# Ledger of designs, part 392: VH-VL binders against o27280

Target 1, 266 residues: o27280
Amino acid sequence: MDSMNVPEVLEIKRIVEESESVKTFIFSWDFRREVRPGQFVMVWDFRDEKPMSVSLIDPVRSEIGISIRRVGEFTDRVHGLSEGDLLGIRGPYGRGFELMGRDILLVGGGIGMAPLAALADEATARGMRVDALVAARTADELLFLDRLEAAGVNISTCTDDGSCGFKGFAHERLLTLEENHDMAAVCGPEPMMFQVMRILDERDVPAQLSLERYMKCAVGICGQCCLDDTGFRVCAEGPVFWSQELSRVREFGRYRRDPAGRRVPW

## First folded at step 17 (VH-VL)

Design B192 (framework fv_bamlanivimab)
Fold by ESMFold2-Fast, scan of step 17:
Structure B192 (fold): chain C 266 residues (1-266), chain A 119 residues (1-119), chain B 107 residues (1-107)
Amino acid sequence: as target 1 above (266 residues)
Amino acid sequence: QVQLVQSGAEVKKPGSSVKVSCKASGGTFRSYGISWVRQAPGQGLEWMGRIIPRFGRANYAQKFQGRVTITADKSTSTAYMELSSLRSEDTAVYYCATDDRYEGLFDYWGQGTAVTVSS
Amino acid sequence: DIQMTQSPSSLSASVGDRVTITCRASQSISSYLSWYQQKPGKAPKLLIYAASSLQSGVPSRFSGSGSGTDFTLTITSLQPEDFATYYCQQSDDTPRTFGQGTKVEIK
């Protein structure tokens, strides 16, 4: 679905509490406007607009879901809404994930599991074998485990504090898992994605990675979404990139640029 | 240490094709992209394209699009650059170089392959 | 494509001289610039990357500076083995592009 510049005002049909800090907002959706896992929408609360990944795609029920983590003023206001309240939704935008092969690996950190949950639903519906490595700081921040289990996904967990599953980081856990996937999809903090990408590259597993950080410029300052070495824009060319495209981006996983163009370490 | 070894000099007729090889150490081939850079006599350096051998995918400079094909054989740790429809202006030394995926450097270079296009 | 322009195209120098070569990018490349040395009949050799980082094994008389669009390579005390052609190269975007080269010749 091509870019939509005017938000549609939609009623919140249902709210699912995924954790203490994450809610999924569900809307009726007209699937003449196709939406794919990995795409995002702009959510407008009639005051501010922010990009959010689509986390549920359900053509049978004619619904989409958008998962939002409470981290600031905008998300605090949206979390205060109830079923029946209205939000503006514009989109979808961006390039979605491409499914390839029969055995796939998903590696998600925190809210990065949101677009991967939608991908898991599509992959399992196609009869693919799906292994998911779900990472978070603590057990309470692991997301979508119930949805993944219901879909038949083989789940591995890791937490920084060891409160659930492997104690450590996603890339450390990945090193202990079997090497037999046709592709991988990765979404989470950029340093985690960089380490995971390196391991998958050494295993000759093609990976797709979702970059969420610059999506807020979808209809505003699109230059902010440009990747230095590739010339790709996250809003137009992403947010999903193959690992070979990202291997040339010197900033990926190492540093970012400030408004003056200077490198700033993570 | 990292080393790239290229095939020997070639003399070709206009309209023909040339295929230059670049054999890398095992570790180099696994960890790096391979770029191809040419230099005509008395001229500067011109980037032609690159391949990331792990994925077998190549990018090309627009000037060479349609005439150049860059490939890799993982089993022999060898990258190839094939240039078709040769013209006299293609007379040059052709270099392969490791293209560090993370930093964008050409940190190790092959010795070069002289290609002469003569009638 | 990002165009790289070097100056001068050539210069004459003596052993012990301080040599300065400049490179200008057609758009900002931050610090994603490398410098190479090429001797006649040989492949180029990486000297400097990230505008100012010295490659392992390269003598400390070589240094780089600059950011954005304007960059400089300096050789503080020219040695006989330094007579060569020098190239700048941007790594901020694809295609990778080189300057036209600066030939450092004996006076």
Scores: ipSAE 0.000, ipTM 0.387, lowest interface PAE 17.7, mean pLDDT 83

Design B193 (framework fv_bamlanivimab)
Fold by ESMFold2-Fast, scan of step 17:
Structure B193 (fold): chain C 266 residues (1-266), chain A 119 residues (1-119), chain B 107 residues (1-107)
Amino acid sequence: as target 1 above (266 residues)
Amino acid sequence: QVQLVQSGAEVKKPGSSVKVSCKASGGTFRSYGISWVRQAPGQGLEWMGRIIPRFGRANYAQKFQGRVTITADKSTSTAYMELSSLRSEDTAVYYCARDLNYEDWFDPWGQGTAVTVSS
Amino acid sequence: DIQMTQSPSSLSASVGDRVTITCRASQSISSYLSWYQQKPGKAPKLLIYAASSLQSGVPSRFSGSGSGTDFTLTITSLQPEDFATYYCQQSDDTPRTFGQGTKVEIK
């Protein structure tokens, strides 16, 4: 149990620049530790440790990829690394996505496309039809369009500023899409996920949502990853939840909790 | 526009079990939970448990844990509540109700099923 | 479990009276409180949700107030059809729990 908390030091095999603010770090991986789309790992730069979703799972090459957006001191340091440098990786952790049916919809916002890109790879490998709605603030922040296109995914885009595709939010674009699906997977900002969930629920499309808040509980800090109403812990029972599980959580999409447990509006 | 219709009254012997059905129509059975609430004669309302039909996942009040089983059949839009090891104090009207968790209230309710346990 | 206590357990009133029913939670439930009306031989009917929001189709003489641990249901001008039992219910935690009920009967 203690040994699971010790990171394995891995060499950065390759770095892919996804945008000005996002890079994917690729590592050799021993698939005796099975990894599923929707799971995360703890990334350690020998100063701080942060949870990151797995964005590439390649058993043929024995590689995983971890996509990291530059948003603060830790991620700035990691972005400064080069191929051949070392990072500590432990995991995987959390509940991954489950695939069902033949036709699936992916709805991703910003860096939320990272775990959905891995899911798209698995779904297309199983012969499923995949439609993806990729949302971002601007065209330059749309992620993984080339990977999705190469996999045969049918892509719709939207940007807040109208610089690519539909001008508006993901849920507004979703309302204009008429295709039916057997399931959906959603990852992005919580307010976006809440609106998308409501539309999918009305359409009787079962949805899985990746809710990656409070994941510092992966290092054993109690109370920092609990959801409001049901006592769900993101790191123990998530980060992937079915939409009906999230419907039991009053705070989902309406407010979050600060470290003191107080409700803070989105 | 969801309507809930329950099975008819039951008379049972102590130690037996009863299975009450709740058929949903007019709305999206799969999108919401179904809660079961009972009311003994002259008493108040007591929540027993609920199920999210899409997943077949049930939660129970501790008092009923081990004696109650709540299930759902998505193909017939029907939820079931089975109570075992019946006692005379289980005599009650049993209600199903739509559980709107992200709206946090019970609406609509089924008409109720009277279960009488006679010694 | 969160315990819900109503006051009074019963009251006698006349048509036209103002009726006030109080509900107290054993711990803070914010505004996750609903009020139900139950008439003899009928299933409960939702009156108020989120402590103060009136359900569609419910007469405006019904109102709810409160937050945290103390909540009130008010009927401003009691009508003959309002003689019933009223229940509060919390939805902040599982299990969902009800108050013991308040019977409003003819004086």
Scores: ipSAE 0.000, ipTM 0.389, lowest interface PAE 17.9, mean pLDDT 82

Design B194 (framework fv_bamlanivimab)
Fold by ESMFold2-Fast, scan of step 17:
Structure B194 (fold): chain C 266 residues (1-266), chain A 119 residues (1-119), chain B 107 residues (1-107)
Amino acid sequence: as target 1 above (266 residues)
Amino acid sequence: QVQLVQSGAEVKKPGSSVKVSCKASGGTFRSYGISWVRQAPGQGLEWMGRIIPRFGRANYAQKFQGRVTITADKSTSTAYMELSSLRSEDTAVYYCARESQFDSSFDYWGQGTAVTVSS
Amino acid sequence: DIQMTQSPSSLSASVGDRVTITCRASQSISSYLSWYQQKPGKAPKLLIYAASSLQSGVPSRFSGSGSGTDFTLTITSLQPEDFATYYCQQSDDTPRTFGQGTKVEIK
């Protein structure tokens, strides 16, 4: 564990532009530190450190990819970097997705497609049939469509504005899709995940959901990352949770916490 | 569904220039690279250069440096390859190809444009 | 520039045969290698990317293997539609470079 808590300084080998707001940073990785889909790393730009989900896991190339959306000062600085520049990486942290059965449904919203892209690679490599519902506000914000298509994934899209695929939200599109899946994996904004979870629960499809908002205590410090009622710590017990675990959390999909610990509606 | 559609065949005299177009449809034009690859009659594939339309930046193979210009017009989702000072050995089929966002493989190709350089 | 060398330059095979084509890079390219199929008068078609990943819609009889400098394309149980020219291509560096091609001909 101690060695996992020290950032390794890695050179950015390649940068892939996923959209106007999202880039994937690719690094050489020593797979003696195993990485699984759904896990995250701490990315250090020598000023600040932020948790980021792993979006590419390639032991054959000895590479990992980390997809980062431009949302604030840290991500703006990282987006300004070029191939050959250095970043500190520590981890991986958290539990990854578990694969079961023959058929999996992936439901991703925005940057939430990042950990699901890595999961799609693993599921297809295991011979599973993969259906992906990729959701975004506009067509330009749909992520990883080329990679999913190359992997043989059956893709459905939806956009809020109707610029690609179904016009509407992920859960509205899900209601029109095939109901038979052995499991599902979901990642995106919590309100989207909550609505999707309810539909999957009604269909008796076991689902795993990734709660990236709580990744701030990557070193497992007690009491810093808890879910309401259950006492879950995202860094130790997540970020991936089964839908049955999340159904007992009063604030999931309804509330978030501000820095003072107050409940704030989404 | 991504499709790349190229301009029609051209016959050019030595010393002139040719400009081939490649119109992309399906998906976001800005989200990928466009490479130009040529194939002389009975020969293999030769990479000439690429552009990433989002950045407006092009890279060229040294052999073509100074003779080739690759550009993109984002408003029409069209990439262009202009080759100047044409010689008979430039007679070839010219392909545009999309570079995959993740592994830089050429996952979709245009149909090809035959360019013949003759007196 | 990274040089890509294929072997053999051509081969003759029968329907049902197992065919292997090799590709060597002049320096390590990790797994940044793609395989393409080209039929006369047609644009190349992507078969394999990332050395071993099968492109969507490509039959499972095609497979790729290798890393670093040595790579192999395998066609298990050759079909009539597989008689074509095959190219490897590296995407580790610019310029992108292709092998010289391997023509698979009917015996």
Scores: ipSAE 0.000, ipTM 0.383, lowest interface PAE 19.6, mean pLDDT 82

Design B195 (framework fv_bamlanivimab)
Fold by ESMFold2-Fast, scan of step 17:
Structure B195 (fold): chain C 266 residues (1-266), chain A 119 residues (1-119), chain B 107 residues (1-107)
Amino acid sequence: as target 1 above (266 residues)
Amino acid sequence: QVQLVQSGAEVKKPGSSVKVSCKASGGTFRSYGISWVRQAPGQGLEWMGRIIPRFGRANYAQKFQGRVTITADKSTSTAYMELSSLRSEDTAVYYCARDETYYEGFDPWGQGTAVTVSS
Amino acid sequence: DIQMTQSPSSLSASVGDRVTITCRASQSISSYLSWYQQKPGKAPKLLIYAASSLQSGVPSRFSGSGSGTDFTLTITSLQPEDFATYYCQQSDDTPRTFGQGTKVEIK
């Protein structure tokens, strides 16, 4: 009876084109299988499966959404699908975000806004004050701005090229924003998350960070998962970690590992 | 290397309150959570609540909500658990334990504080 | 709240035996499960975290496995110092919850 390890074949109910490179695939969902912001599912196209963060959790409409960026062969095939086509979904997996306090700062980069959009919905539903810093390389890659605005979120933007909002990186923009938040949630490119974490640590703002590269570890697939500075350890069950956990990991924000386990700089 | 040292045994009357301390040494106090777990004679382990000093926030098991207060003094690296309206069924050994991350388990544990509620 | 159920509640074993203790969660907890050993009058000792990770200093005869809702602790070649009560504990959600314990006794 455990449906989490058996893919459920679901019909694509609706596709939202978030940008030229990102689509959200929406499915009917039975909420007797609970889904929390920060969790992910395994998406199966009947050839290969990949972990994808849940970006929409809507119990009223009985829907979930999964946002997918076009980055390779699997995602190219999935982007070629249409409403009415089928995908296999396993999960949810991983530990979701934990909300506490009265106000929260969301810091998202690129597709990292996907799990944070779901979190913003939950935080606003709980009556929290939500500030979101949405970062991308260019204006065309800023995601979920309309959805966040509709939810009453206070939005700041930045782009590397200056095409929308502050010109510069997320951490540079963060230095110019209000310091008073009970917590933060951060998701995006690992170098960005590392810099943001350092600033939040100096401000004594507890932060949760979502790391895409640890999603497979949470489902028990532990190939080359090594924690630097602590020796060889089994995978930490991500993708969401508190900043205090990540401060001990030397490789966080500095390098990644290829399939052979070699260090590759960001 | 973190060590947790708890206050000594207490004997309390029904209806009173008890405040147990847990002093941390050998690490950055604010970098980890402190959970409180009790064990009645011959019974299993029961989680009461947790504080993360960095947040200044505590969460409690629903059974203890309204009777338990968990606090932390960052200047002395000490966590406290206060239980009010004591009943005989609150007789137990009370432990504090480092609850740093959700995947690392509770380690280390304090030595335990025996609380006896008697008339 | 997530409920943790251990089986059996007690067992008798001899030195050298292979002992298996199971733990079932009322809902999926992924791999956010720890195992503890407790001897009379002592605080619990962490043996296994993240379902299968051996805590530093714990003998290799202890191992954990499982994910989702079903988990096992295995002790190969039981030693005299292993007679104790064992607890599982989930950390996927708050409140944290423990199994009721399994007492491993001398046969």
Scores: ipSAE 0.006, ipTM 0.421, lowest interface PAE 14.8, mean pLDDT 83

Design B196 (framework fv_bamlanivimab)
Fold by ESMFold2-Fast, scan of step 17:
Structure B196 (fold): chain C 266 residues (1-266), chain A 120 residues (1-120), chain B 107 residues (1-107)
Amino acid sequence: as target 1 above (266 residues)
Amino acid sequence: QVQLVQSGAEVKKPGSSVKVSCKASGGTFRSYGISWVRQAPGQGLEWMGRIIPRFGRANYAQKFQGRVTITADKSTSTAYMELSSLRSEDTAVYYCARDSGQYEGHFDPWGQGTAVTVSS
Amino acid sequence: DIQMTQSPSSLSASVGDRVTITCRASQSISSYLSWYQQKPGKAPKLLIYAASSLQSGVPSRFSGSGSGTDFTLTITSLQPEDFATYYCQQSDDTPRTFGQGTKVEIK
């Protein structure tokens, strides 16, 4: 029997241009291998393999989508591909989001909206009320608004420059929102997530946060997967963490680790 | 789980060619790569090239460019490695191995090996 | 091409010994390194992939560590069946390249 770690060479069925720097690649998927929002796959271009969050999970059409931001040589090569071209896909890997209650708040920044878009689809399918706060530097960098609107999600936007919605940062916009939620899910730049987490903790809203940097640790590729003073190993437990777990980590929101394990400020 | 079974030992004359087969059974052949690795007597492992049968694309180590051809027949789940213009230094055991993303281009399982001897 | 160099080329050990083999890449390969065991007359067997991930069915006495350019394979309590040649291999780039091998011999 093939395990989930055996790569499948899949044809790119459709490519959606989300922005100047973000594309979603859509593949047929056999859902006997379950995929949950918040999980990732390894994308292999027959030279290099990189972890990418799953942004679309559609059992009705038997499709998954993977959203990729253009940031380096691997992603430049993948962005150069066309419908009909082939990529290797392994997975899924990692801890996905857990849904609870009847109402959920999604807070996403930039490409962090990718796993949250998949979560929005699952939450709405379960009959939950979904409110999404979508943040970016400019209106042109807001992602997945059309998908969220089509799903019936209540959308608030904020941009640093005020070109769409509230002028300011996600946490500043969150302070002006009064609705209570049973839970929240947050994904985006780590400093944004830290500020949002503090506000949700003060409001007694349990939150799950997805840390992109720990997708590699979940697969065992990263050499050292420990967090600061806690001695907590993230190799098997990421990328999604509850806010109560992260509130005790001195490093979260302040430092990251480079490949050599050195602390680097955000 | 897939198993790889290779063709039997060959004795060839200098200047001839050899074609070694590697048949996959018990698993999915189409979705992963097949790499060819050789080992001269008492020497280490040397990667020759690979093919991904579903993709139909092969790539080769520069040392073997122009002499090696790797092909696959999806209907019989068999990969082939043909090496032409044989020289005495091509005497080696030739292995096929599954090249899958589970191992990030690593190799498992391996075929049992095919001994190729080049002598006059 | 990425060059892989192993140390030592051979070593002598007794059953129960702790054995360490090192592998160095000529440039950074992140964690894209595997370790293989080969016994005389047999095909190589995968032990470790992604520098530190133990292949299913491989005894827990085998472990791998390292990243970037420097990697180590450790056997914590050598057993009779462990006398073999060990190879590292990088998968960061094509061509795939192997170390020259380390022979673990009976002392």
Scores: ipSAE 0.000, ipTM 0.376, lowest interface PAE 19.8, mean pLDDT 82

Design B197 (framework fv_bamlanivimab)
Fold by ESMFold2-Fast, scan of step 17:
Structure B197 (fold): chain C 266 residues (1-266), chain A 120 residues (1-120), chain B 107 residues (1-107)
Amino acid sequence: as target 1 above (266 residues)
Amino acid sequence: QVQLVQSGAEVKKPGSSVKVSCKASGGTFRSYGISWVRQAPGQGLEWMGRIIPRFGRANYAQKFQGRVTITADKSTSTAYMELSSLRSEDTAVYYCARDDQYEGYHFDPWGQGTAVTVSS
Amino acid sequence: DIQMTQSPSSLSASVGDRVTITCRASQSISSYLSWYQQKPGKAPKLLIYAASSLQSGVPSRFSGSGSGTDFTLTITSLQPEDFATYYCQQSDDTPRTFGQGTKVEIK
């Protein structure tokens, strides 16, 4: 049975308001279909379907959570839904994060903290030391701080305007943090991820980076999801990539792809 | 700065297995790859696979998939390449080399090589 | 797999000669190309990476050029220690593949 490729109509069990622009939608989930941090699902509102990263994976309660930022027509409609309403969920899809070593650094920007929150839960459950650098433009856009703290994560914050923690960008804050991590996981705006990757490379910290852009092909291979020189397809081979794979991609941090697959400057 | 030192020459019978070691000296294992490249007598260079020693993550060329296993022991800073079901065509010098992907995917430094002879 | 083809397969040269070796990839590899020197009984030695970057400690008479599918290694004034086999190698895709080699022999 190919249940991953047929949307399941699920009832919204609980809605958590993470910020003014972000909500987490929680559903009962049958964990006979395994879900890993870093994977995404297709969310269907019975008109349009969009990819969303899984932000909560809770086998004990038999629940998954999907965090959605209000950025357009589809997400605005979904934000208008209430507990008890229905959404179609298809998946999971994509390559999840791989946990290695004893110590992990998470670097998240804005909604990029969503897949990293799920990863933090798994890493702490495995007994890893987890340090998180949570970055946003302002304090009210910092996500999952209470959840990360409850999980035992060591949190550093960074805001562009200085309203919480370090005043500046994620990569500037990273330069002031310790260098001893076995691995890192990074998710956020691509220019931020590029700068963070460079610093982690200099420190010999292997990093996995999650590219959340243009994941329109839920079943694998499509040209819309291609990266440049390597031919990597984000939805088929990603969205999670090791930093050494991305360092050879000329577009990473410089260009993005529009829906037609054309290069567009950041 | 890192130097790679390989185990000594081996003579093996067809159907047996060989395990070649590659010890990093002048530094600890870093978050970079160790590639294995072989060279048959009078022939060119053939890439077999790689591992990131810190994490034990291995990747193999399709030709060797199922016969080659690349591992690493972090406590001894040693990478291993094991090739099973040996054939006379596996007679070659086997090299390990550091595969630094952040600087354009070049191999430097190289181990001195391990001669493996499969007599049939 | 990306196929790498070198030309010539061998050449004879004298000390002081300008030597040119070419390498062609079966598909575009941007600048993800390295050149190695190998002497009999020795491991290969990195000369050039990223198509044109000279490895630290390598003499300035060695240079690399090219992008996409066509690449060149040049030795401007051949020295006695330069008689060796030279290999190009692509790092754009897995598996990593090498050219067949170019043997530079004394005339």
Scores: ipSAE 0.000, ipTM 0.401, lowest interface PAE 16.5, mean pLDDT 82

Design B198 (framework fv_bamlanivimab)
Fold by ESMFold2-Fast, scan of step 17:
Structure B198 (fold): chain C 266 residues (1-266), chain A 118 residues (1-118), chain B 107 residues (1-107)
Amino acid sequence: as target 1 above (266 residues)
Amino acid sequence: QVQLVQSGAEVKKPGSSVKVSCKASGGTFRSYGISWVRQAPGQGLEWMGRIIPRFGRANYAQKFQGRVTITADKSTSTAYMELSSLRSEDTAVYYCAREQYEGHFDPWGQGTAVTVSS
Amino acid sequence: DIQMTQSPSSLSASVGDRVTITCRASQSISSYLSWYQQKPGKAPKLLIYAASSLQSGVPSRFSGSGSGTDFTLTITSLQPEDFATYYCQQSDDTPRTFGQGTKVEIK
């Protein structure tokens, strides 16, 4: 059988409390099944299955970590689990980030820092200089700051309410930062990613952007995960896309779908 | 529309080195890299490596690691591929190709024939 | 390395025929697959990228489909200028790898 498409039942080895609403679940992993930053797995609690980003990749300890935000019934059940409990894991799926050059800018919003934390580990291990702009609504929603700091990452923060760092949005903070990066990786709410992409394009910084939200359609590869104009399916072609491709998608950063399937501005 | 123009054919002796150039001209050049792909007579396409000229970073296929060096001169918009310790098996047409963000190749250079003999 | 296998290695066809070429990856590459056309003595020409996206300037008779490990290039009504060798290429990982090629010959 293909182990990637059959859930493997794994024991939760350790749980890290990242914030009041986010936990990282750590599992032993057989790295004959390679996993890259930016990829996701399907997490099965023996009732429902949901896509989750891989936030820790540790071949030395033979472990992966999956960061889960508490937002509904499935995630509430998973958050109620303890070390020693079991979850089904299927994957990894999707295209991961590619690293290029000598330095990288990471721009993450909320749970979007999860795949970027794994990327930061890989980039620092390769000897790259890593600058991270971590954005959230409030200070208590900023994620992975301790982990990034321990890795030697140069951290800038911004919060909508000004409770930590720059008061404002990620793109407003980006305008005050140094322009010299060989590449960037961006993950967070689409309006944030769209504004950040525009600035990076103007600075001629190649960027990769991760569309984590659309991974909710991963098990249903029918058309719901398609981006208009290009026909991209996030679970098949993403979730990581180059800024050049996303610039051709009219919907990216501008519209979402309502219950009737109509375009609605963000 | 960008075009890639390569240097002319070369005949080399075994054990020597060859350096092929690839100059980008015309239109706005927008890509993350320039790849080198070779094709031996009657054979398929074989990727050797790439450089992202903006960053000066090169990646090589394992088979060529230690023998191939890919460089770029941003001031002249020219990429170079140097292959050392030439063998008869290195006889091929060598192409440069612009690598787009998604990893596909467009445009391609016209090719440079390299013959390793006598 | 990801290995790409094309089928058939060659085929004979007439003008107006529907031609189908397949490409199989040794592991899942999602939709990160491109198709190229090469005529004798010429550099390859991009036809399709991201498995199904038609390159600007390429005739609409060319189409691509597939995902994961199995991919198809279709020419719906073969024209005289379509007799060439066709290659698939994956861009999911480095090194980038090509299929062995499929030669489309006149019957």
Scores: ipSAE 0.006, ipTM 0.461, lowest interface PAE 11.9, mean pLDDT 84

